# Ledger of designs, part 85: miniprotein binders against q9bqp7

Target 1, 240 residues: q9bqp7
Amino acid sequence: VPQNWFPIFNPERSDKPNASDPSVPLKIPLQRNVIPSVTRVLQQTMTKQQVFLLERWKQRMILELGEDGFKEYTSNVFLQGKRFHEALESILSPQETLKERDENLLKSGYIESVQHILKDVSGVRALESAVQHETLNYIGLLDCVAEYQGKLCVIDWKTSEKPKPFIQSTFDNPLQVVAYMGAMNHDTNYSFQVQCGLIVVAYKDGSPAHPHFMDAELCSQYWTKWLLRLEEYTEKKKNQ
Below, E stands for the ipSAE of ESMFold2; O stands for the ipSAE of OpenDDE; V2 stands for 0.75 times the mean of E and O plus 0.25 times the DockQ between their complexes.

## First folded at step 9 (miniprotein)

Design Gd15
Fold by ESMFold2-Fast, scan of step 9:
Structure Gd15 (fold): chain B 240 residues (1-240), chain A 97 residues (1-97)
Amino acid sequence: as target 1 above (240 residues)
Amino acid sequence: SPDEIVKEIEKLAEEVRKLLKEGKYDEAIEEALKAVLKAYEMGNPELIAKVELLLAEAYIAAGDPRARYIIEIAKEIAEWLGSPELIEEVEKVRKKL
C-alpha cells in the first residue's frame, strides 16, 4: 500500500466532449525541467528480477549478434518505434500536408498491423502531448487520447519484432498508461477525464496487432502499483 | 495470453527435440532460439533457463562451441532462483560437453 495515496480520477471532470473542446487534437510541448518523467521513474525503480532478466537478455543477444550487432539491433528497434509513432500521429492528425511528406512512414508492416485497431479509433483529443501531475510532481509525453470502441482511452502504441522482441518494453506498459492517465486527469491544460487505457502491440511482419484494453477498475489497480514505484523513486532520490 | 505463450514455447521445444533426433541441427537451433526469445518476452526465469538449456543441447549436437556460454547463462539464472532442480538440469547438460 502507498503511503501518499492520491486518486487517479478527477471527480470534477467528464469523459464526454463539450462545446469548449478544441476541434484539433491537443499537442502540448514537453518542457525541460527537473521534474522526473514517467519513463525515468520506471527505469530507476525496476525490480531486482527485471534488472537481472534484462542483463541476461543483453548477454544472450550479444552472444548471438556480437557487441556491434547488438548495438545496431537496439538502435534499429528504437528507430522503427520512433517512425511508427510519427506515422500514427500523421494518420490521426487532420494535417493532410504532413501526411503527404511522411508517405514512407505510412508503408511499414507495423502500420499494416494496426489497421483493424485504427478502424475502431475516433474522437482524437490529444496526440504526442505532454502531461504533468502538479500534486505528485511527475511529467510524461503520451502517445494518444482517443475513443476506442466508444470508450475514451489513453492509447499507448508498442512495437514488437518477431522473433526478436525487446524485453525492456514488456514489464511496465500498464503502469506507464495509468501514470499518463492520472497526470492528464489532474493537468490544468486538459478539461476532460480519461478512465480507460489501451496498449496496442504492433508487429513488424504486419500480423494483426494485439489490443490490451484496461477498464476503470484495472486502471485503478495499476495506479496503486504506479504510486508505489513513484514513492520508491522519490525515496531513492532523497538518499542520493 | 500467458498460457497461450507457454503452449507456443512448449510446441517449439517439442519441435526442437524432434529435429535433434532427425539430425537437423541448424533447424533445431533456429527453433530453440525462437523459444528462448519468447521466454524472455514473457519474463519467466524458470522457463528461460529451461529453454536456454534446450538451445545448449542443440548447440552441443551441432558441435558449436557457444554451448558452454549458454549453459553459463542458464546456470546464472538457476543460481539466482536458488532452484536445486534447475541447478541439477544445468549440470546434466554440462556433462554432455
Scores: ipSAE 0.579, ipTM 0.879, lowest interface PAE 1.5, mean pLDDT 85

Design Gd2 (at its last look DockQ between E and O 0.51; V2 from the best seeds 0.00; counts 0 for: pae E 7.4 > 1.5)
Fold by ESMFold2, look of step 10:
Order: structure tokens, then C-alpha cells, then sequence
Structure Gd2 (fold): chain B 240 residues (1-240), chain A 97 residues (1-97)
């Protein structure tokens, strides 16, 4: 139980579309800031089990690939993720044309993997947009806010070389989504709020992506866990 | 679902044992690696230790010295879990070195 609970939702904001809202997705620039990012908080507050398993996975990869091979592997995974996000932002932007701008991005197995998900995505409100929780003092860069099957969601796109058909295999991804959601709901740059989340795991081989929908109740459960991680981070920083 | 992934790992483990029986050690190693990666993705430490030991058996059968490092990984996991059953399983595989 967090010592200082704070609500994830903002009752003074509507989740209903406003007829006068802009037709282009928001893209708030990420500013240089001394307050921590969501990903830094999560990285610095991993459980003992997460740290142990991550270290053993690294040892395994180095054993099989060599140290240089492991560094090359991790660099390629990072690059593939970056290009995937660039392609999705281009596809989802109403002002972008997709015709022949970067065929290699469109030929990606990851893009093929998400095609069936994209059919259910509409009403894009934000793309690659900064969020700041002005009370809890953390920042993030969310991937997308859009309707998925009629529900306005914070959508997080992930790449994976292996199937992840269950939400537990996504580790801290649910915490990342709710942290972005809470920040957006309390960020003065946004006039609306979001109560649902979606984690989409895309696969390198083009296999159908796995969507992990998070309704408001599930988001509230993960929000409590996020608050605990943020408290832990703050306490660790004090004693550093 | 988690249960479906566990079933896939079990299927891979059965294939590994079949390949080892047939003397196809390189193929057994490849299938065992698939099981190991799925177990890490699932994040179940007990299952991870079990599939690491299966991979170690494949390395032992192939005469590959990497078996020692794999056994050490499984041993550390078993000791961290405090599982007498897993520790015994680790020692059984270690005796085959």
C-alpha cells in the first residue's frame, strides 16, 4: 500500500470527444527536465526477482553470442524498435502519406504483425507525445492515444522476437501504460483524459500481434503498483 | 495463455529428449535453446531451471564444455528458490559431466 495515494483519473475531465477538438494528433515535445522518467523509475526499482532473471538472461545471451555478439544483438533490437515506432507514427498521422516514403519500414514483419490491430484503431488523439504528472513529478513519452474497438486508450507498442500471449510476460509494461495515463490525465497540456490502456506486442516474423487490453479497473490495480515503484524510487534517491 | 506457453515448453522438452535418444545432439541443443528462451520470457524461475538443466544435458551429450556454465546457472536459480527438489535435479545432471 502506497503511503500517499493519488488518483489515476481526473473527475474534472471528460473522456468524450469534443466537436471543437483539433483534427491532428497532439505531439507535445519532450523537454529537458531534472524529474525522473517513467522508464528510469521502473528500471531503478526492479524487484530482486526481475534483476536476478535479467542478469541470468544476459549471461545466457553472452554465453551463446559472445560479448560483442550480445552488444550487436541488443543494438539491433533497439534499432528495430525505433524504426517500428517511426513507421507507426507515420501510418497513424492524418497528415502523412505512406506511399513509398520508406518501403523498408512498411515491409517490416512487425508492421505486418499489427495490421489486424490497426483496423480497430481510430480517432488518434496523440502520437509520440510527452506527458508530465505535475503533482507526482514524473515525465514520459507515450506512443499513442486512440480509440481501440471504441475505447479511448493509451496504446503502447512493443516488439518481440517471441510470442508473448499473456500480460504477465510483459513485466512492467502495464505499469508504464498506467504511469503515462496518470500523467496525461493530470497534465495541463491535455484537455481530455483516458481510462483504458492497450499493450500491443508485435512479432518480428509477422505473426498476428497480441493485444492486451486494460479496462479502468485493471488500470487502477496497476496504478497502485506504479505508485509504490515511484515511492521506492524517491526513497532510493534520498539515500544515494 | 501462460498454460499454453507451458505446454509449448513441454512439447519442446519432449522433442529434445527424443533427439538426444536419437544421437542428434546439435538439433537437441537448438530445441533446448528454444525452450530456454520461452521459459525466460514466461519468467517462471522453476521452469527456467528445469529447461536450463535439459540444455545442459544436451551439451553434455555433445561433449560441449558450456554444460558447466549452464549447470551453474540452474544451480544458482535452484539455491535462490530454496528448492531441495531442484537442487537434487541439478546434482543429478552435474554427475553426468
Amino acid sequence: as target 1 above (240 residues)
Amino acid sequence: SPDEIVKEIEKLAEEVRKLLKEGKYDEAIEEALKAVYKAYELGDPELIAKVELLLAEAYIAAGDPRARYIIEIAKEIAEWLGSPELIEEVEKVRKKL
Scores: ipSAE 0.013, ipTM 0.472, lowest interface PAE 7.4, mean pLDDT 83
Fold by ESMFold2-Fast, scan of step 9:
Formats: structure tokens, sequence, C-alpha cells
Structure Gd2 (fold): chain B 240 residues (1-240), chain A 97 residues (1-97)
């Protein structure tokens, strides 16, 4: 995929969106079909080094926890992440009902961790919403689009347990954010322009979350890398 | 940033070496595990191998049989990198078993 022909930002869209437009939905359900997802593209184009290190990390964890302990750990991390995202969607949704707000979900250490970040978040435009790049033909499910410190961002919420973090490529997290951004900017279901990204790492013990802000220049740099991963994925599919 | 994470790992490694000299082996293992997990999160194979070997030294000092398996993980990484320096470091730690 030629990088100059598929820009991350849509020149036909405003960079100053008005308050939430009722004609633009907060949440579009992800429909499963043959179009590849961002996560599938990234998983199937992982470098040999990333695969090797992931296997060493699994070996390390199994040594410490045993096979059953590792399975329990992995399941718990996945469940906690899912609950954290559900709680954030509830907190940030202006239309949430009292019956849908689980008191226990709202009181987790992860939610305590992000309180100072949430104070700087406003103007929510999308929550747990499907995006599709109409031209590049990929789909994704983004966590959140909102203003962070006055800048409209694709926000990705991550959980981390100290001292037992789940291994994840640092290069893939920014790629995921810009892939969602580029898709949303070219998805006919949305009308606004996103130029910034934010990765928020929340901690189970309630320690203050770490925000990793990505400006427009950094997003453009990662977009180039995402296009290479997408091209690699497409080539691998032709050879299967 | 990656540079800040590297500095955190280096600080943890220095604390491990200090604790080992003081005979505080359980605390050394705890700090070494933090360094190991941070290194895997960063994804730097050279740094992972180095802190795994430091953890192995802490396990050896504590008489923990897991040291042998940790040395093997570090060896596999050193061989993947094709680093003569790391392979030599692996063998130095292995001789302490």
Amino acid sequence: as target 1 above (240 residues)
Amino acid sequence: SPDEIVKEIEKLAEEVRKLLKEGKYDEAIEEALKAVYKAYELGDPELIAKVELLLAEAYIAAGDPRARYIIEIAKEIAEWLGSPELIEEVEKVRKKL
C-alpha cells in the first residue's frame, strides 16, 4: 500500500468538531465478516523477534506459576481488562442508566488509577465503537474518542498488574491507535477528524495511570508503519 | 518513554546487586523479578537476558533450584541474538551452579 495515497487524516473533515452530533452514533456494533480486524492484522504480522520473546515470557510465567496457574493468570487478566472497559464505557456514557452501572465495577483499583486522567476527558464522540476504513478495507473496535486536555483523541485503555504484567509489544499499541484513527477519519458513519492518540496504562493497585500522548506528527509516523503491516498481511493472505 | 523504562530497570538491577551483597536474598529476588517483568514489557531481548541472569544469580544465592531454568531462558535469548558477550555471561553464571 502506497503511503502517499492513503493519508491518516481526511482533508475533507474539520479538526474542530462541534458537540456530539445526534446523527453520529456513540456506538456502532462490530459486525464479523471476511474484512480483517486491526488486531488480526497485527497478530498475523508479528515479527519473529516478537513471537520469540512472547514464547520466552510464557516459559518464564509457567516456571513461576505452573501451567494451571498461568492459565488462571491469563484468564484473570483478560476478565479484569474486560470489566475495566465496561466500567469506563459506563462512566463516560451520557446515556447510562442506574441499573446498568454496577457499583463494584466503578470501585476497582483500575478505575481509581484513571481518575486524574478522566478529569481531563470531555466531549465524548465514540465509545466501544466499530470503525471501518472504506478504502483500505479493514475494521476495528476502538475504546473511546474524546477530548483529552482540549484535543480530540483516539483513547486506548490498557490495564497493567505489578509485578506480573502481560507482555505486549510497545510498537503494536501505537499502531492499533493510529489504525483506528485512520479508519474513523475515512468511515462514512462518522463526520469528524481525529489527529491525536492517547494510550492510558491503568494499574490494579490504584497507582496513578500513565498517559502516553501521541501528537499528529507521531500519529503520521506510526500510520506509515501500520500501512506496512497491512500490506504484509494482504501479501500473506494471497500466498495461503 | 523507552529510555525512562531502561533507567527504571537499571535502578532495579543496582538495588538487586546491593541486596545480594547485604545477604538479603529474598528481597533481591523480589526486586530482580520486577526488573525482569519490566524488561519483557519493554521487549529488549539483550536487557531481558541480562536481568534474567541477575535473577538467576539471586536464585543461586538463595539456593533456589529455578536458577537452572532461568539460565536456559537467558541462553536461548543470547543465542537468538548471536551475542558472544551474552553467551559468555550465561556461562559465567552457569559455573556458579
Scores: ipSAE 0.678, ipTM 0.923, lowest interface PAE 0.8, mean pLDDT 85
Fold by OpenDDE base, look of step 10:
Structure Gd2 (fold): chain B 240 residues (1-240), chain A 97 residues (1-97)
Amino acid sequence: as target 1 above (240 residues)
Amino acid sequence: SPDEIVKEIEKLAEEVRKLLKEGKYDEAIEEALKAVYKAYELGDPELIAKVELLLAEAYIAAGDPRARYIIEIAKEIAEWLGSPELIEEVEKVRKKL
C-alpha cells in the first residue's frame, strides 16, 4: 500500500466537458523543471530483473547486429516512433491548424495500422500536451486526450516492429498512462478529467493496431502501482 | 496471454529440436531466434536461458562461432538466477563447443 496515497480522479471536476471547452486541442509546452518526468520515474524504478534482462537483450542485439548496427537500429526505432507521433498529431489536429501535411509522414505502415482505431477517435482535447501533478511532484507529456468509442481517454501510441525483438520491456505503459491521467486530473491547466486509458500498439507492416482499453477500475489498480513506483523513486533520491 | 506465449515458445523449441535432428541447421537457427525473441518479450529469465541454450546448440551444429557468446549470455542468466540446474545445462552445452 502506498504511504502517500493520492486519488487518480478529482472529485471536484466533472467528466462532462463544459460547453466552453475550446474546439482546439490543448498543447501545453513541457517546461524544463527539476520535477521528474513519468518516464524518468519509471526508468529509475525498474526491477533488477528488468534491468538485467534489458542488458542481456542489448548484448544479444549487439551480437547479431554489431555495435554500429545496434546504434543504427536504436536510432531508427526512435526516429520511426517520432515520425509516427508527428503524423498522428497532424491527423488529429483540426484542419484549420494543419500546416501543410507532410504527405510523406502519412505514408507509413504504422499510420495504416491505426486507421481502424482512428475511426473510433473523436473529441480530441489535447495533443502532445504537458501535464503536472503539483502535489505528487511529477510531470509528463501525454500523446493524446480524446474520446475513444465515446469514452474520454488518455491515449498513448506505441510502435512495434515485427519481427524485430522489441522488449515490450515496460509493462510500465499502463503505469505511464495512469500517471498522465492522475496528473491531468489534478493539473489546473485542464478543466476536465479522464477516467479511461487507451494504449494503441501500431505495427510497422500496417497490420491492424492492437487497442488496450483501460477502464476506470483497471486504471485505479495501475494507479496504486504507479504510486509505489513514485515512492520508490522519491526514496532513492533522498538516499543519493 | 503469458501462458499462450509460453506455449508458442515451447512449440518453437520443439520445432528447433526436430530441425536439428533433420540436419536443417539454418532453419533451426531461425526458429530458435524466434523463440529467444518471444522469451525476452515474456521477460522470463529461466525461459530465456533455456531457449538461448537451444539456439547455442543450433549454432554449434551449424559451426557458427556465435554459439560461444550465446552460451555466455545463458551462463550470466543462470548465475544471476542462482539455478544449479540451469548452470549445469549451460556447462553441458559448453562442452559441445
Scores: ipSAE 0.629, ipTM 0.904, lowest interface PAE 0.7, mean pLDDT 90
ESMFold2 (binder alone), look of step 10: mean pLDDT 91; pTM 0.916

Design Gd3
Fold by ESMFold2-Fast, scan of step 9:
Structure Gd3 (fold): chain B 240 residues (1-240), chain A 97 residues (1-97)
Amino acid sequence: as target 1 above (240 residues)
Amino acid sequence: SPDEIVKEIEKLAEEVRKLLKEGKYDEAIEEALKAVLKAWELGDPELIAKVELLLAEAYIAAGDPRARYIIEIAKEIAEWLGSPELIEEVEKVRKKL
């Protein structure tokens, strides 16, 4: 993995606010094209173990919930996650129309869960915004870029249902965050540098959300693993 | 951390074995389900198979017909791993059906 040729951090950028930076959070729309998304790369480069276990987990859940129950469960989890992200965008956005439109969206246990994290979030730079790494040829849609406890972070919001958590690789969540970070740091649509990540796991019952902070060193370690997954994707695409 | 999750799973498994000895089958199932979900979250196939088999034993003790399907999931994992020891553990639990 040539991490020296494709560094996660851009030495030409600063993480500090600049007078030329936009006063409102950036929201660049994701354009559909042939360039793979972060989520597609990760999905198509799952290990044989991850694929095997995902299929067994589906069987396990169908056994517990029934076929119709499992379909309803997965649909509800998807919908709840979507609503949670929309609510967070509304809360963190200065746009009046979004906050007014989504009043009912703001009432959930997940939003209660993240209140103590939100108190430490400020200086929002981007919300639901597209990133592209022009050199490495991948795109993504990140949730949020903001200061958490004074440090500029790519923040990824996750939902978890207790007592029935989803089986998903927590290992892929850090890869997703650093992939967005590396893309943003080398995307001409952005002028700042992000060196930290934050994964926030919110709970349906309103229990306090769990923050997983990733410092620059940890981000660099996961960046190396992301580059490996991207190379694997490129080889698989070439051989299909 | 993964190591902390493993310790939590082992603690839950010990509680399940204790509850089974005491004839508290519903409580054993409840604790076994917690261990199963944590093992799936961790993604260690050997550990998943072991705690699923423990859940199956709790279901068998309670007369729950779901035991046979859980045993099948554990069997598929044991066969995928190519572990003679796990395959033997699967068969021991199946004989209790």
Scores: ipSAE 0.384, ipTM 0.803, lowest interface PAE 2.4, mean pLDDT 84

Design Gd4
Fold by ESMFold2-Fast, scan of step 9:
Structure Gd4 (fold): chain B 240 residues (1-240), chain A 97 residues (1-97)
Amino acid sequence: as target 1 above (240 residues)
Amino acid sequence: SPDEIVKEIEKLAEEVRKLLKEGKYDEAIEEALKAVLKAYYLGDPELIAKVELLLAEAYIAAGDPRARYIIEIAKEIAEWLGSPELIEEVEKVRKKL
C-alpha cells in the first residue's frame, strides 16, 4: 500500500540553488551493488498489458525484418541512442573541446533535432551522474540536470526514428525522471533541489524535437505512481 | 499526446482504405505498417488489433501469405480483450483469405 511518508522534494534543501559559482558539472560514477536501479524496478513491475504488447511488437518486427534483421535493428537503435547521449554530454560540458574525430557526432540528425531546445538550456549542474535514494534504497544514472527556460530540471534525452517507436522505455519515461529527481533531492552527494523535469524526444530525420516539460505538481503526481511501482518491486522480491 | 496519435492513426487508416480501392497495394501496406507501429507505441490493444487487421487486408489484396500470421496476432489480442466485436472482425478478415 503506498504511504505519503516519502516526499519527492526535500524540505531541508533550497528551492533556488545558488549558481553564483558554476564549476564543472557533477559526474558521480555509478557503483554496482545489490541496490536495484530505476530501470530494473520499472522492468520488473511492467503490467501484464505492457508485457503482452512488447511481445506482440517483437513478433511483428521479426516477421518484417527476420531474426537477424531484428537483432541488427535493436543494436542500431541502442548505438544511436548511446552516441546521441555522448554528443549531448560533450556539447553541454563547460569548455570541453571536441577531438577532431568526434565532430561527426555533432552532425547527426538527432543533434540537429534538439538545437532549438539546447538554446534554452544553461546552468548545467550534473551530466551522466549517479543518484541514490538512501531511504528508499534505489539507484539511477541520470542524463542531465540543467536550467531549461530558467527552471532547474532533470532532463532525459530520448531518440525516436519516425515512424518507428522507441518502445522499451517510452511509457515509463515520466516515472524514470521523477525517480531520478527524488533520489537526487535525497542524495548527500548533491546539495541543490530539483522540482521540474524535461523529457526531450529527438528525431533521426532532424525534425524539431518535442520537449515534454513537467512542473512540480506533475512531478508530484508521477512520484506517487513511482512509489507504487517501487512497493510492487519490493513485494515481488520478498516472494522470490 | 495520445489523442493526437489516435488522430494520426485514423488518417493513416483512411489513406490505406483509399489506396486499397485504387489498387495501390504496396503503398497501402507501407501506410498500414506506419499505423501499426504508431498503435503499438500508443499501447491500446483494441486499436492495435484493428490496424493489424487493416494490414492483413492489404496483404490479402497483394497476395502476401503473411496475412495469416497477422490475423493470428489480431485474434490473440481480441481473445485477450474478450471483445465479441473484435473477434467478429477477425473472422470477417479471415474469410477473405
Scores: ipSAE 0.012, ipTM 0.459, lowest interface PAE 8.2, mean pLDDT 81

Design Gd5 (at its last look DockQ between E and O 0.42; V2 from the best seeds 0.00; counts 0 for: pae E 10.2 > 1.5, SAP 70.01 > 70)
Fold by ESMFold2-Fast, scan of step 9:
Structure Gd5 (fold): chain B 240 residues (1-240), chain A 97 residues (1-97)
Amino acid sequence: as target 1 above (240 residues)
Amino acid sequence: SPDEIVKEIEKLAEEVRKLLKEGKYDEAIEEALKAVLKAYDLGDPELIAKVELLLAEAYIAAGDPRARYIIEIAKEIAEWLGSPELIEEVEKVRKKL
């Protein structure tokens, strides 16, 4: 049970569009500051076992690939993820839809993997946009806010390969999504309410991506777990 | 699902043991490496140690000097867990060096 509980949803907000809503998706830049990011909170609250196993995994990878090979592997996985997110932002942005695109960015296996998901995505409201929870004092950069099958969702795009298995684990992905959701619902830069999440895992070989939909009840359950991780982070920060 | 991943790892381990009996050491190493990486993704230290030891046995059979370092990884995990059973399994594999 979190000691400083706060609700995920804002009763003053609605998911319905109104006349004051911008016609172009929001893209608020993330500013570097002393306020912790969602990813930092999650990284700093890994269990001792997860930290120990991450060091063994690194030792394992270096043994097989060599030190230079391990660095190249990690860089390539990071670059693939970055290119995937850039391509999705381009596809979903109304401004970029009217411009000539780099065909090579749009022909990756990961992009082929998500085509069937994209057919069900509409009403994009935010892309690569910063969120801040003013009361709980954390920040984040979310991938996308759009309607998926008619429901407004925080959407997180994932590639199947990951550079650090425990930091990008499937168990932390729901926490990341609800952390962004709770921040956006209480961030004055946004006027709408998000109650659902979607995690999309894309495959390099073009195999159909797996969508993991999170309804309001599931989001509320993960929100409590996120608040516990945030509390743990705050306690560790005080003891430094 | 964690249970599904465990079953996949178990099937890979069975395939490794079969390949080792057939003298197909390079294929055994490839399958064992797949099992090891899946075990790290799952994050079960006991399973990681067991599959690392199976990989070490494949490297020993192939005459690969990396076996020594793989046994060391498994030993570090067994000692961190304080598991007498795993520590004994590490020593059994080490005696095959």
Scores: ipSAE 0.650, ipTM 0.912, lowest interface PAE 1.2, mean pLDDT 86
Fold by OpenDDE base, look of step 10:
Structure Gd5 (fold): chain B 240 residues (1-240), chain A 97 residues (1-97)
Amino acid sequence: as target 1 above (240 residues)
Amino acid sequence: SPDEIVKEIEKLAEEVRKLLKEGKYDEAIEEALKAVLKAYDLGDPELIAKVELLLAEAYIAAGDPRARYIIEIAKEIAEWLGSPELIEEVEKVRKKL
């Protein structure tokens, strides 16, 4: 049990956003401060097993591709991910007319992969927006807040070259999603709360993306795990 | 499903074994590499160790010196898991080097 328990959901916020559908998704800029990001917390609190597997994977990839080949591979993966997020932001933004969209960004296997998910996405509330949990002292940049199949979700878009049909195969991504949910639900910049998460794994070959829906119960379970990771991070920082 | 991914890896592993029997060592290495990458993405250490050993066998068959490095990776994973069975399998492959 976390020593510093804090609720993921804010009882003072209504689940229904006030009737003024913001015509424009929120895009709060990330402030550079001393507050750790969700990503930093997760990276610094990886299990020995996770670290071991990643190091072995890295060594394997370097053995196969060489050092320069591995750097190129890593750069390409990063660039593909970035372009995918930029394309999604363009697609989900109501202000960007189809004419202003870089057609080249839209011509990707990843965008093809998510088309069936995008059909079920509506009511976009935030895109590439910063969240801060003032009490728990962490920050993050969430990809999207929107309705998926009529349920308001924090949506996290992931790229993969390989099938990830189970939420367990997404590693710490569920923790990232609930961390963003908990921060948003207690961030004064947001007037609404989210109770659900969605991880979408898009595939390079255009095969149908896997949606991993997280209901309120599953979010609460991962939230407890997130709090433990945050405590571990805090303890590690005190001992440094 | 993880189960489907496991099945895909098993199918690749079977293809590698077939290719090795056919003397198609380069193709066997390529398919084994695919299996290894899938196993790492799945994050199953036991499966990773098994497919790394299969890749090592393909390298051994091809006379590729990289086999020694791959065997050490599999050994470290097997020792980390504390699996006597995997350690034994690693040693069996090492004896082929």
Scores: ipSAE 0.026, ipTM 0.358, lowest interface PAE 5.0, mean pLDDT 86
Fold by ESMFold2, look of step 10:
Structure Gd5 (fold): chain B 240 residues (1-240), chain A 97 residues (1-97)
Amino acid sequence: as target 1 above (240 residues)
Amino acid sequence: SPDEIVKEIEKLAEEVRKLLKEGKYDEAIEEALKAVLKAYDLGDPELIAKVELLLAEAYIAAGDPRARYIIEIAKEIAEWLGSPELIEEVEKVRKKL
């Protein structure tokens, strides 16, 4: 168990929207500072198994594509992920006008893949918004906070080149979601809290995306694992 | 789906074994490489080790020294998992060298 346990939920907050909340989703800018990000913590605390699998995957891809081909592949995957998130932010923003949307941005297999999920998404409260956990001292940039099938969720959008939900649902995806959730629930920039999570894995070929819903109990279980990763990160920094 | 990918890997593995019995070693290696790539994409360490060992068997049959390096990869995975069954599978293939 972590030495410095802290609850994921804030009892002083309501999960209900109030009439004074703006109709425009929150987009709090991320400030670069010395406080570690969720992604940095997870990257710096990868297990030997995670590192091994990643290195073997890279070796196999380089064997297939060559070094230059692999660099091109990874750049393209990164660019497509970036465009996917841009498209989703545009689609989910109530202030987006039709003239300002790039039609090419909206024409992708990844966007087709999530269409059935988007039908169940409503009440968007935040998009591409920074979070900070004031007590545990970490930051993040969450993708979306919205209702999914009537439940307010921190939603994380993931892309896949192929249907490979297992690699994207390793230990780290659920930890990322709950870390954002815990930070948001204890961030003074937010007047509400969220108790559920959703990981959506989209496919380039337009195949139906896989939603992975996380209720409050499951989020609490992963929160404990996140606290252990944060503790490991802190200990590594003491040994630098 | 993950289940479809596993079934595809199993189909490739059956083809590799058939090709090995027929003495078509280069074709067996090519099909085994396809199975390995799919297993890495799936990210299942136990399945990865099993298809790497199948690739190693194809290299052994072809007299290709790359088999030794592939067996080392599978051994690393088996040791990380702590799987006695997988460790035994690695040893069975290593003895064919």
Scores: ipSAE 0.006, ipTM 0.254, lowest interface PAE 10.2, mean pLDDT 80
ESMFold2 (binder alone), look of step 10: mean pLDDT 91; pTM 0.911

Design Gd6
Fold by ESMFold2-Fast, scan of step 9:
Structure Gd6 (fold): chain B 240 residues (1-240), chain A 97 residues (1-97)
Amino acid sequence: as target 1 above (240 residues)
Amino acid sequence: SPDEIVKEIEKLAEEVRKLLKEGKYDEAIEEALYAVLKAYELGDPELIAKVELLLAEAYIAAGDPRARYIIEIAKEIAEWLGSPELIEEVEKVRKKL
């Protein structure tokens, strides 16, 4: 059991739309501070095996691409992900913010890949928005909060080439989603309740994206694992 | 699922062995590399070492000098796991250099 156990869901909140809900998705800027981010907590609490395999992965890629080629490769993967997120934010934002950037952002294979998912996305509440868990003291920048097939979800957009370029734990992706969810549910900048998650893996070649839906029970299970990672981070920092 | 990825990797490994027997070394290397990247995605160190060794065999067949470095990666993983069986597999492939 986590030492600082805290519930993921806020019983005082509803996921139902309200007449007073803003018509424009929220975008709270991420402030620079000493509070750890979700990604930092996860990176600092990787298992010894994960760290070892990440170093072997780097060695393997450098062997194939060379030192400069590897740096270029990782930069390109990062930029493709950034462009994909920018395109999705533009598509899901009000029309007036999208129109001039449409041609450059909307034509990637990743955007083609995700079209069938976007068809089922509506009621966007937040885009590229900062969340802070005021009690557990961590922050994050979530991609999207919207209804997917009628259920309000924290949606995380992932890019993947075939084959996938980086070693990634599927468990860390769900941990990231529920960490954002728990923070948002207890962040005074937001008034709604999120109980579901969605991880969408989009493909560079435009083949159909893969949706990984997380219901409330699954989110609760991953939340407990996230709290253990947060506890581990706190313990490691205290001993340094 | 993890089980589905394992089955994909096993199918790729079978295809690599077939391509090697047919003398199609460049195609074998491409398929083996794909299997290696899938194994890293899964994060199973034993499977990673095994498919890295298969890639090394493809490189050896093609006369590619990268084989020796791939064998070292597989060796480091085998030693990290403390697997005598896997260390023996590494040495079997090394003898083919």
Scores: ipSAE 0.599, ipTM 0.889, lowest interface PAE 1.4, mean pLDDT 85

Design Gd7
Fold by ESMFold2-Fast, scan of step 9:
Structure Gd7 (fold): chain B 240 residues (1-240), chain A 97 residues (1-97)
Amino acid sequence: as target 1 above (240 residues)
Amino acid sequence: SPDEIVKEIEKLAEEVRKLLKEGKYDEAIEEAEKAVLKAYELGDPELIAKVELLLAEAYIAAGDPRARYIIEIAKEIAEWLGSPELIEEVEKVRKKL
């Protein structure tokens, strides 16, 4: 139970479009400051079990690949994920909002993997856009806000590489999604309400991606857990 | 608490098995997916593997091609843990493909 509860949903907002909403998806740049990001809060408040599992995974990978091989592996995973997100932003953006940039330097099966999910995605309202919770004092950069099967969702795109299991970023994915949702619902740069989440896990070999849909009730449950993690982060900061 | 999350996962797993017996495959998949998310939240790899296999059985019952991918995830976890019991459970589910 968190000491300082705050609602995830904003009763002054609707999930229906406003006449004043822009016709192109919002892309608010992330400005770095002393306010912690969602990812930092989660990284600094991992449970003993999560820390143990991650350390065992690291040790196993180092034994298999060597120290230099492990560094190369982690760098490649990061680069592949970055390019996957860039490709998705390009696909989901209207042509008039596309940025000039180098594309298709490293083609992957991840885009093939998400094709069946993309067919159900429409009404894109935000892409690679910054959110800030002014009251709870945290920031984040969300991947996408769009309708999935008619429901407005915060959508988080994840990559998974076979044969190695997707471990590191799976534990806190629901918390990450609801943290972005709660921030957006109370951020003055946005005017709409999001009540649903979607975590999409894409596969390097092109195998069909797994969509994990989170309805409003499930989002509310994970929001309470996010508030506990944020509270733990605040307490740790006081004791440093 | 971890104990509370485990009880929630157990309740979801029981609901999945009930729905499968009733031929309600889409509902079984939905409940199994919720169990998977909670197991990952807890971070127990043995429990993750077990609920992934339950999700795979729901996919198999529904004729959903995603079953193969979920079985491979459970296989990798079982091999990583070096658990003969889990490896055997993976093979039992794989034979149903």
Scores: ipSAE 0.000, ipTM 0.151, lowest interface PAE 11.4, mean pLDDT 80

